# Designs tried in a protein design chat: miniprotein binders against b1l550. Part 173

Target 1, 279 residues: b1l550
Amino acid sequence: MRLPEELLERARDIHSEAPSHRIKLDRVGSFGLKVPVEFKGFLLLAEADVWVSLPEGRRGVDLSRQVEAIYELSNPPKDPFSLCREAAISLLEKLNYADSSGVSIRFDAPLQDGESLKYYGVEISSIASDEIINKIRVEILGMTACPCTAELIRAYKSSEIAATHTQRSLGILEVSTKAEHPDPDKLASIIERAMSSPLRTYTKRPDEGGLVIRSLSNARLAEDVVREMIHLFLEEFGHLPEDTHILAAVRSMESVHMHDIYAERSFSLDEIRKEISSH
Below, E stands for the ipSAE of ESMFold2; O stands for the ipSAE of OpenDDE; V2 stands for 0.75 times the mean of E and O plus 0.25 times the DockQ between their complexes.

## First folded at step 16 (miniprotein)

Design lf5 (at its last look DockQ between E and O 0.02; V2 from the best seeds 0.00; counts 0 for: pae O 4.2 > 1.5, placed apart)
Fold by OpenDDE base, look of step 16:
Structure lf5 (fold): chain B 279 residues (1-279), chain A 95 residues (1-95)
Amino acid sequence: as target 1 above (279 residues)
Amino acid sequence: SPEYRKLLFEAFKLIREAKKLLEEGNPEEALRLLEKAFELAQRAFELAEDDPRTRMALWLMAYIRELQAEAYKKLGDLERAKELLEEARELEEEL
């Protein structure tokens, strides 16, 4: 049922009315949209959030324009990095009353694992205001082996390869920068290299044994993993602007405990460089 | 480069102002701002070279052409509006 056009012309624009309380809102938008993106030759259906700020003098946001902004840019499908940046800018353009906008796109990124695929979680965001800030969050599972238990068992049963418990650990790198989004595959690689071993989608028996042995030979605390991630990040991405902010974290799903172990460090590139240079 | 982002942002600011002017019934002044915005976006495009950042600049350039076409339609110059829309389409095909 289409309402008569005449009625639409007479209807008050509720969104443009003054609110009862003149308070600015930071984010108003549509969350959980589905948008197609092209990533590394894959066509993926990603989840997207779009938002803008709302000035104190306006009751509501034109949500339809927000949805239009991202879908117009999503056809044909493009890379999620460009989509985020372009959509963030388009939102500010279409909603001229907003002083800031943001777009977040989430999907599972395919990663080659031999002849198969594994994946990592990625969230790509762009926030536009007086500046454009690009944010990327990468999450990938790896394996850690506990060095403490290994040492205890070594002390008890003098063996060359000390048995220890292993667990899945989630590594997280979040980067916020005024530069372009860092390469998520490189970030995922950093996380995997910082752990005792990567996970595999499938293993043949010899490969499985090798993976475990590698893990045992590279036993690391959650704290060690975080420190290693930071170190590797600096080697790969030390060229980013000094005001680039990084969160490096690990959540270890401990196999001997009912709870997880968590470690993190938040820092800017400027701060961490000063810290390292002081030692 | 910091300069690239600055150019894009400045262009976008001008676009927002131009849209307000169009809404206010001042297409002539809007066109002046859009011309400046296009120049900024074009400079950004040149700075981006073959980098993925080129796509943002191209998008802005195309969008500006569309807005210019709208302004010319309001001025009654349909021929120029059609030319600008064609230019916008050509730029979009490069995205």
Scores: ipSAE 0.029, ipTM 0.336, lowest interface PAE 4.2, mean pLDDT 87
Fold by ESMFold2, look of step 16:
Structure lf5 (fold): chain B 279 residues (1-279), chain A 95 residues (1-95)
Amino acid sequence: as target 1 above (279 residues)
Amino acid sequence: SPEYRKLLFEAFKLIREAKKLLEEGNPEEALRLLEKAFELAQRAFELAEDDPRTRMALWLMAYIRELQAEAYKKLGDLERAKELLEEARELEEEL
């Protein structure tokens, strides 16, 4: 049922009143919105969260304006980075009582994999206030092979047999910066190159064997995968602002264990450079 | 599939025009465009070869049904609007 529009003239504007308890709120918003995006020529369905801060003197937020702000910007579909930044700025402009706003956008990004596509996870955010802070998190699956078991098997009778356990591993890079978001494909490439082998969407038996052999030739500890991610990240993105914060991590779904192995390192660019230059 | 992409972009173009017509108080013309947009989205759904592209097409079909429901409400056909909103909900459940 649609209520008569004349009621809007009679009703109190509850949201603009002062609250009974004068407490500011950091994030008030709408979460789990479906929005279309265009990423590198692909139309993809993304999931978005939008929010603003709410000052202690304002009782509520105009939630319909939040939803309208992002949907107005999402047609025609545009690249998710522009949508994210523009929506965050638009929210702060339209909800002028807020001192900060935020937008997060999550989608599966396509990556060419021979004749097929595979997808990896991307989440971007833009937080607007007196400045804009951009965050991107990339997650992509790869393959790792254990070097400790490989060396033990090699040393057994000085065998030329190469073997070890292999498993799927989820690589993670997360970057928070005042600069524009790093290219997610480059972040995904860094993660895959740090692994023992990439995962393929489709393999035939000869190709599957090749992936396993490749993994054995590039066996790495989870700790060394993370170190390699950091090394490759610094080569590609060392030009970012010194206060840029990075998280590099890997979660290995170990094939010979009932539990996962996890390794991570977080750092700022300034911090890691000082650490490396001291060694 | 470049055909898949072409169908979706044309559907979005028609949707933009239909929304303008709804704002201008012309729901009958908007419905004409929305039916065409729905047909394009359905063809894209049939061409979808993976889960992300399937989800995109399904969402668009549901979105078009919601806009059609808005148009029928403006024409006073509340029963048809209700049917379209239920169809949109069913499409969204497949996401």
Scores: ipSAE 0.404, ipTM 0.787, lowest interface PAE 2.7, mean pLDDT 86
ESMFold2 (binder alone), look of step 16: mean pLDDT 87; pTM 0.874

Design lf6 (at its last look DockQ between E and O 0.02; V2 from the best seeds 0.00; counts 0 for: pae O 17.9 > 1.5, placed apart)
Fold by OpenDDE base, look of step 16:
Structure lf6 (fold): chain B 279 residues (1-279), chain A 95 residues (1-95)
Amino acid sequence: as target 1 above (279 residues)
Amino acid sequence: SPEYRKLLLEAFELIWEAKKLLEEGNPEEALRLLEKAFELAQRAFELAEDDPRTRMALWLMAYIRRLQAEAYKKLGDLERAKELLEEARELEEEL
């Protein structure tokens, strides 16, 4: 049922009215949108969140304009990095009462694993205000082997390769920067290299054995993994602005305990450089 | 479920922001975020239906309670901090 145009002209714009309480809101928007993106030659359906700030003098946000902003930019599908940045800017242009905007895009990124594909989780965000801040979060599963149990077994039975328990571990790198989004494949690679071994979608028996042996020979605590992630990150991305903020974290799903082990470090590039230089 | 992961990720994000706020000396705002994070983690726990993923949700709940206790310590409310630490311990025992 289309409302007569005459009724629309008489209807008050509720969104533009003064609110009952004059309070600014930081984020108002649409969450859980589905948008197509092109990533490394793959067409993916991503989840997207779009939001803007709302000034104290305005009752509501024009949500239709927000949705329009991201979908206009999504046809044809483009890379999620450009989409995120361009949509954040477009939101501020379309909603000129907002002093800030944000876009977040989430999807599973395909990663080549031999003749097959594995995946890692990606969240790409851009926040626009007086400046644009780009954020990327990468999550990928790997395998860790416990060095403590290995040492206990070595002490009990002299073996060159000590048996130990292994577990799946989730590595997380989150980077917030005024520069362009860091390459998510590189971030995923850093996480995998920091762990005892990567996970595989499929293994042949010889390959499985090799993967386990590699893990045993490269036993690492969750703490070791985080430190290694930071080290590798600095080698690859040390050129980013000094105010770049990083979160490095690992969640180890322990195989011998009912609980998980978690380790993290949050830092700016300036902070961590000073810390390392002091040693 | 995709929903479970979303809830956990959102909870983690709030925890990170809360930690920053604690470092910045704003424990009140940190507590607000941690409360939201706890609700998200609790919803995740309910969705996990005895899946091994339930453990992560429980862990997160316990972790949030510990951070809340720290925030209350900074506010000088030692009694509330103690209660939250006890609750964290109870959650950890269920792990």
Scores: ipSAE 0.000, ipTM 0.140, lowest interface PAE 17.9, mean pLDDT 85
Fold by ESMFold2, look of step 16:
Structure lf6 (fold): chain B 279 residues (1-279), chain A 95 residues (1-95)
Amino acid sequence: as target 1 above (279 residues)
Amino acid sequence: SPEYRKLLLEAFELIWEAKKLLEEGNPEEALRLLEKAFELAQRAFELAEDDPRTRMALWLMAYIRRLQAEAYKKLGDLERAKELLEEARELEEEL
């Protein structure tokens, strides 16, 4: 059925009206969009969230304009960091009533693992207002070995046999900065080096033994993994702006427990330097 | 696989051009490009070597089907559009 043109012209623009309750909203947007990206030569399917702030005097957001902003920029596929930053800027320009916009892009990043690939989690964000804040979160699995159990076994037998329980641990680094996003591969490397041993996609029986021996020789508490991640981060990224904020965390899936162990520390670069220099 | 990547990049180029044609009111020419793009995406799906590459190809195939459905709606062929949307939903369920 055709609609008379004058009826369409009379339709209210619901989104531009004032709401019945004049309350600002911080994030209004489209979440879970599938977008293609090109990361270090790989074509990946990423998941994106896009949003803007909504002032108290505006009832709604034109969601189609938000989706357009990121899809127009994602075809053909390009690197996710440029896509993220450019889409956040485009949202703020297209939706000029907003005082801030944001874009998050999540994907599984490939990492060479011998002759195979393994993957680690990456989420990047750009928040645009009168400035741009770039955030990156990297999550990668590794292996940890418990030093408490190793010491008890050593003390009981008075032996040099390295024995303790081992488990998968998820390491997390999250960085929020006014500078460009840190390289996710370098963040992943920091996390893996902080653990007892990396996890492999595929190992043969002899390689499994070597991996376990390595992890037992490098036993670390979850707390020590977090401390080592911070130490290694400062060595690699200590040059970032002083107000850069970092979260370092580990979740260990303890093989002898019914529950996970979790450790985390958040800090700014200037804060942690003062803390370390006080010793 | 460099062949996989080349097929997908060609498909994306065709999709970009087809979207411009749809916005300009040329759904018949857009459909020709989208059919070629679907063939390329399907061949990339067959070459996919891991789960992320498989998912990218499936997503692209579904995306193309939805664009084809839009083109057929503009041509007034609602039955063909319905069939394409059903195919898109089936592809998306495998994601």
Scores: ipSAE 0.338, ipTM 0.753, lowest interface PAE 3.4, mean pLDDT 85
ESMFold2 (binder alone), look of step 16: mean pLDDT 88; pTM 0.887

Design lf7 (at its last look DockQ between E and O 0.71; V2 from the best seeds 0.58)
Fold by ESMFold2-Fast, scan of step 18:
Structure lf7 (fold): chain B 279 residues (1-279), chain A 95 residues (1-95)
Amino acid sequence: as target 1 above (279 residues)
Amino acid sequence: SPEYRKLLLEAFKLIREAMKLLREGNPEEALRLLEKAFELAQRAFELAEDDPRTRMALWLMAYIRRLQAEAYKELGDLERAKELLEEARELEEEL
């Protein structure tokens, strides 16, 4: 049953009332919205979260205005970077009691892989206040091969290409910056190049053998992959502001263990340059 | 594919025009455009070659059905609005 609209005009505005406890909330919003985006020529369905800060003296947020803000900007579908920025700014304009706003957009990004497509994970955020902070997280699967087992087998069998166990590894690069979002395809490329080999959507037997041989010839610890990711990141994105923050991580799904191996490093560009230059 | 993209962009254009018509108080013409948009989205669904593109087309079909339901509410046809919302929910459950 839909209540008469005249009752809405007579009802108390619950959202503008004083709360039971005068406590500020950092993020209040609509999470899990489905929004269309245009990414490098592809029309994709993304999932979005939108939020604002809520002051201590206000009971609630007008959620319908949050949903209106992002959907008004989603037709025609636009790139997720512009959508994040514009929606975050629009939220502050529409909800003037808020001190900050944010938008996160998640989608599976297509990447050309021979004659087929493969997909990697992208999450983009913009957080608006007196300034805008842009964040991007890229996750892509690759392959790693254990160098310790490789060396042991090489010693035992006296072969140039040592047999070892291989496994899928998830590479992660997260960047938070006052500059524009980095290109996620470049971040994905950095991760794949740091791995023992990339994964393929389609392989024939000869191609599969070649991929395994490539991985075995480039055996790397999770720790090696993280260090290489950081090195490659600095070569590509060292021009970003010094206060840019990066997280580089690898989760190796060890084929010979019941558990995963994880390695990570978080840093600012200022911190890592001082660390590297001290050598 | 280029055809998949073209069909979806055409559907989005029709949706923008329909939303303008709804704001102008012309729900009958808006419904005509939304029905055409739905057919384009359905054709895109049939052309989708992977799960992400299938989900995009399926979501758009559901979104159009919800807009059609709003138009029928403005016309006072609550029974048709209810049927369209149920169709939208069924489409969304496939996501």
Scores: ipSAE 0.482, ipTM 0.825, lowest interface PAE 2.5, mean pLDDT 86
Fold by OpenDDE base, look of step 16:
Structure lf7 (fold): chain B 279 residues (1-279), chain A 95 residues (1-95)
Amino acid sequence: as target 1 above (279 residues)
Amino acid sequence: SPEYRKLLLEAFKLIREAMKLLREGNPEEALRLLEKAFELAQRAFELAEDDPRTRMALWLMAYIRRLQAEAYKELGDLERAKELLEEARELEEEL
């Protein structure tokens, strides 16, 4: 049944009414939208969250306009970085009562692994207000080998190649900047290089052996991995603004324990440069 | 595959045109384009060997069904609109 146009004209705009309690909300929007993106030549279905702030004098947000804003920008599919920025800006333009907006896009990013593809997690965000802040979070699994156990076994058996336990470790880099989003493939590469070895989707026996040997030769604590990630990040992305904020973290899914080992460092580029220069 | 990408991009193009037609009050022509878009998306789905690309094709098929339902609502065919919405829901459950 189409409601008569006349009734629609008479209906109160509930969203524009004054709320019972005049309280500003920071984020109101639609979460878990599915949106098409193009990433490194791949067409991917991503999950998206879109939101705006709501002033104290307005009861609700026009959610339909939010959804329309991102879908209009999503066809044709475009890179998720531009989509985030453009959508965040568009939200503020379309919803002029909002003083801030945000878009977050999540997907599994394909990464070439020989003849196959592996994936790593990406979350790309943009928050628009008086300024635009771009955020990217990259998560990728790698392998770590424990240097402590290796040393114990070396001491016990006097072997050249010390056996040690290995585990999967999740490396995380989160970057918030006023500049453009950092390249997620570069971030993923930093994480993998900081670990004992990368993971491979398909290994032939010789390749598997080589991977393990490499890990044993590059035994690293979770703490070592985080420090190495920071070091490599500074080498690659030291050109970013000094107020750029970084979270470097590792969650090691320990094979000898029922619990995970976690290490992190949060810092701005300015802070970490001062710290390193002081030594 | 290059063919998969081509099919999807063409489907997206048709969808954009259909959405424009819907806004212009031409649901009949919009439906014609949406049906073509659905066929392209379905072919893309068939080419996707149960990989992450399958999800895109399924989503696009569901999205097209929703747009078709809107067009039928504009035409006053609520029964057909309901059927298409149900089909869209079923496709989305596979995502």
Scores: ipSAE 0.446, ipTM 0.782, lowest interface PAE 1.0, mean pLDDT 89
Fold by ESMFold2, look of step 16:
Structure lf7 (fold): chain B 279 residues (1-279), chain A 95 residues (1-95)
Amino acid sequence: as target 1 above (279 residues)
Amino acid sequence: SPEYRKLLLEAFKLIREAMKLLREGNPEEALRLLEKAFELAQRAFELAEDDPRTRMALWLMAYIRRLQAEAYKELGDLERAKELLEEARELEEEL
């Protein structure tokens, strides 16, 4: 049932009132919005979260203005990094009672895989206040081969076969910085290069054999993959501000075990350089 | 597919024009544009070669149905609006 519009003149504005408990809130907004984006010529469906801070003296947020802020910017579809940053700034301008705003955008990014495309997970965020903090998380699947099993098989005295178990592993790089978001393709490349072999969306028997052979020649522990990711990250992105924060992680689905193996390291550029220089 | 991208961009253009018409109080003309936009999105859905592109087209079809429902509400045809919202929800369940 739609109520008569003349009732709006009589109703008080609940959102602009003071709350009964004057407590500031850090994030009030709309989560799980579907938003179109254009990434490197591809039109893709993204999921967005938008929020603002709410001062202790204001009872509620203008939710329609929040949704309006991002949807006004989303058609025609545009680059998700620009959308993220511009929406965060627009939120802060439109909702002038807030001292901070934030936007997160999640999408599957295309990556050329021979004649086909594969996709990897990207989540970006921009948090606006007196400054802007940019965050990006990249997740991509690859293959790992167990070096412990490979060594046991090699040590088998009469064995003429090099073998070990292989499994899918999810590599994760997360970067938080005052600089612009790092290129997600470069982050994905770092993760894939750190693993035993890339994972293909479609393989024929000869291609599948090549992936396994590559994995065997690059057998690595989940711990080794994380260390290699950090090494490659520093080589590519060591120029970022020293207070840039990174998380590098691997989740490996062990083919001969019931459970996943997980390894991670978080650090700032400043602290990892000190750690490396001490050796 | 280059045709996939072309269809979607034209559909987004028609949606922008339809939304402007809705703001101006012209829901009947908006509906004409939205029907054409839906046809384009449906053709793009048929051309989608992977899950992400399928999801994009499917979402757009549902989004157009929701805009059509908004237009019918403006015209006072609440039964038609309800039918379109139900169709939109069914499309969204396939995402």
Scores: ipSAE 0.632, ipTM 0.878, lowest interface PAE 1.5, mean pLDDT 86
ESMFold2 (binder alone), look of step 16: mean pLDDT 88; pTM 0.887

Design lf8 (at its last look DockQ between E and O 0.70; V2 from the best seeds 0.00; counts 0 for: pae E 1.7 > 1.5)
Fold by OpenDDE base, look of step 16:
Formats: structure tokens, sequence, C-alpha cells
Structure lf8 (fold): chain B 279 residues (1-279), chain A 95 residues (1-95)
């Protein structure tokens, strides 16, 4: 049934009505949208969340306008960084009653691994208000070897190569900054370099033995990995604004335990510089 | 592949033009462009060897079907619009 156009003109805009309770909402929007992006020459289907704030005097958000805003900017597909920022700004322009907006885009980022591709998780966000805050979260799996077990085995067998258990570990770097989004490949590289060894997609390479040996030679606690991530981050991204906030974390899927080991540090660049300079 | 990318980008361009035509009240011309876009997306899908790129092609095919359904709805062909929406749904279920 096509509603007569005349009826549509007479219909109250429910979204513009006063709510029963005059309460501001921080985020109202559409979550789990699929949007095309271009990342390093790859056309990828990403998931996107879009939202705006809702003032206390308005019942609802025009969700259709939100969806239109991001899709208009998504054709042709563009880099997810620009898409996030531009969409966040566009949302505020289109929805003038909102004092803040946000966009989050999630996808698996391709990373060259020899002749093959491996993937790491990326979430790119921009929040617009009086200022724009850019956020990026990178997650990549690596391998860690336990130094404690290695030391125990060394003590027991007096072997030059200390056998130890290895496990998959998820490294996480989350950066929030008023600057441009940090390069996710650089963040992924920091995580991999902080671990005992990277993971490879195809093990049939004569390189498997080399990876294991490397891992054993670089045995690290989860705590060591986090500290190394922070150190490497400061070397690469120390030029970011001092109010830049970082979360560095590792979740180690321990092979000898039924539980995971987790370590993290949250800090601003200003705080961590002061901490390091004090020692 | 460079060809895969080209096909998708061409499809996106056609979709953009088709949307504009739909807004301008020219659904017939929009449908012609959308049909071409669908063919391009389908070819891209065939080139994608079940890799993550397949998802983009499938999504684009579904999206085109939705736009076609909208165009037919504007033309008053409700039956065809319904069929295309169902096809879009089926494609989306494969994502």
Amino acid sequence: as target 1 above (279 residues)
Amino acid sequence: SPEYRKLLLEAFELIREAKKLLEEGNPEEALRLLEKAFELAQRAFELAEDDPRTRMALWLMAYIRELQAEAYKKLGDKERAKELKEEARELEEEL
C-alpha cells in the first residue's frame, strides 16, 4: 500500500516531538552497517557504527539521514580514516540538533606475509564535537615463548637451547589522539616486534623452524611484551600530541594453563614520558 | 586482481549515477545502469576465488538488487520489486 503523499505530509514527525522524559542521550545511531572502504589498494567490506547525541528535547534521531550520510561518502570507496572523519563531521552538519557524533569502522586489514596475506583486526573511529578525536585499535596475533619454563629446563638439562612452551598471544594497541589516525601497519609491526615471533599463514615454509627458534631466543612474558610495545610505540609515535592516550595490552592464550594471561597499560604520552624520565 | 578492482569501481560509478537518476525521477535509466552494475559485480564475484573479496562483490550485488527494487517500486511494478528484494535478501544471507 502506497500511503498517499498527502498523508505523509500530515503525519507528525515523531522524532521531533518532545520525549516523555527530557533526558539527553549520548549515542543514538545505527550499528553494524556494512560499508565499502579502500585500504592500501584493497576494496574491503567493513562494518560501521554511526551515531549522534540526542538532545533532551527531541524524541528520536533521524536514523535514515545517518545511514545516508555514510553511504554518500562511501561511493566511491575511500580510505577508512577519511571516511570516519568526514562522516562524523557530516553527521553533525546534517543533524544540527546533535552536539556530538561518532563513526567507527571495523575490518580485517590485509598484511603482506611473503607471497600470502595475513590479516589483523582494525577499528578506526572518529568522534566529532567541539573537536575531533581520532581513535584506532589494532589487534594482531603473535607467538610468545615463556622465559620461566625455559630457565627451569635450562637448569634441569643444561641445554644450550632452552626448550619452552609457546603460545598464541593477541597484542592490542589502542590510540586516541587529536592528530590523524596512526598508521595501523606500523602499530601492527610494533606488536609483532614486541612478541617472541610473528605468526605465519603458511607453515610449509622451511621458515617454521626458524620462527620457533627465533621465538625461543626471544622468550618474553606477557608483561615484557607490553613493555616492549610501549617502548617501540614511543620510538615510532613519540611525535604525537602529549594528550594522546594509548592502551597497550596482551592476551596470552597460555598452552600450559586453561586460562589466559592478560597484561595492559593505559597512559598518555605526557604521563609515560614523565615516568621514564624519572628513572 | 587489477581487473577485479576495476570491475567493482566501475560498478560503484554506475550505482552513483543510478542513484542520482532515481532522485531526479528517472527510474528507467537508473535501471539500465543498475543492470550493468550488477553484471560487473557478478563478474567480480566470479573472479574472487572465495577470498574476503567475495564478500564485497556479494554485498554489491545485493545492494544493486535493492536499488533495482526501489526503482521498480517507483515505476509501480510491485511484483518485480518484491522479487528483487527477495533476491537481495538471499545474497545478503551469503555474507
Scores: ipSAE 0.382, ipTM 0.745, lowest interface PAE 1.1, mean pLDDT 89
Fold by ESMFold2, look of step 16:
Structure lf8 (fold): chain B 279 residues (1-279), chain A 95 residues (1-95)
Amino acid sequence: as target 1 above (279 residues)
Amino acid sequence: SPEYRKLLLEAFELIREAKKLLEEGNPEEALRLLEKAFELAQRAFELAEDDPRTRMALWLMAYIRELQAEAYKKLGDKERAKELKEEARELEEEL
């Protein structure tokens, strides 16, 4: 279906009108846009959301301008962090009725895994107003081994045989800061090191034995995986601004349970430092 | 890997040039470049080694079909433009 051009001349400019109910909106935009990015030499298809705030006196947003802002910057493909920040700034400049803008970009980041390649999830955003706030969320799968089952087996068999169940676990780090986005590879590394063993895309039988032995040697509760993530994060990123906010979480898909186990802690850098120094 | 990346970068260059030609009112030359860009994207699709790279190549093929449809619309060939938009949707359904 296509509307005649004459109709466009007769139609009211609905977007510039005042609304019936004068209520400010925090995010109005286009979500799920497909955009190309270049990350670590890989050309990848990302998914983007773009938005602006809408003042109480304006009925609608110029959606075409929003979509144009990010697509104009996406060819040639460039790194997703530059795209994210530049598009957020461009939106705020071009849609002068808004007091804030935002862009998020989601993609699967490649990680070298021996001769193979695996991917982990990355979502970044930049929120522009009188200042810019950068957010990054990294999600990566690993292996965990249950220490409770390991101890029960040791008690039963006098510790001659080490055994427990293993499961896949999703580790999550999310960082919000006024500084530049943290390096996603370093965040992914923190998550993998906090778990019992990394998850590999393909292993031969000797390598599989090594993964199982590593997991058994590093049996950890989900709670302790989160604590280890926080410890490692502070070692690597303790230099970030003190009001930087972090969420660390693990969802374990327990192999012998009917449901997942979840552990989470959110904090600011100044908050966690005070907590640790009190002990 | 290097050939896949080379093909895609060449396709993006042709697309940038084609978009300039469309803005300048030269859709016939834009179509010539877009046909070359589509061939490069299709070759990249055949070389894709994993799901993320396959999706990138498929999306680019669909994107080129959308630009071709825009060019034919500017030439007044609405039937051809409709066919190309339909092909773009079919490619996107494989994503």
Scores: ipSAE 0.597, ipTM 0.866, lowest interface PAE 1.7, mean pLDDT 85
ESMFold2 (binder alone), look of step 16: mean pLDDT 90; pTM 0.917

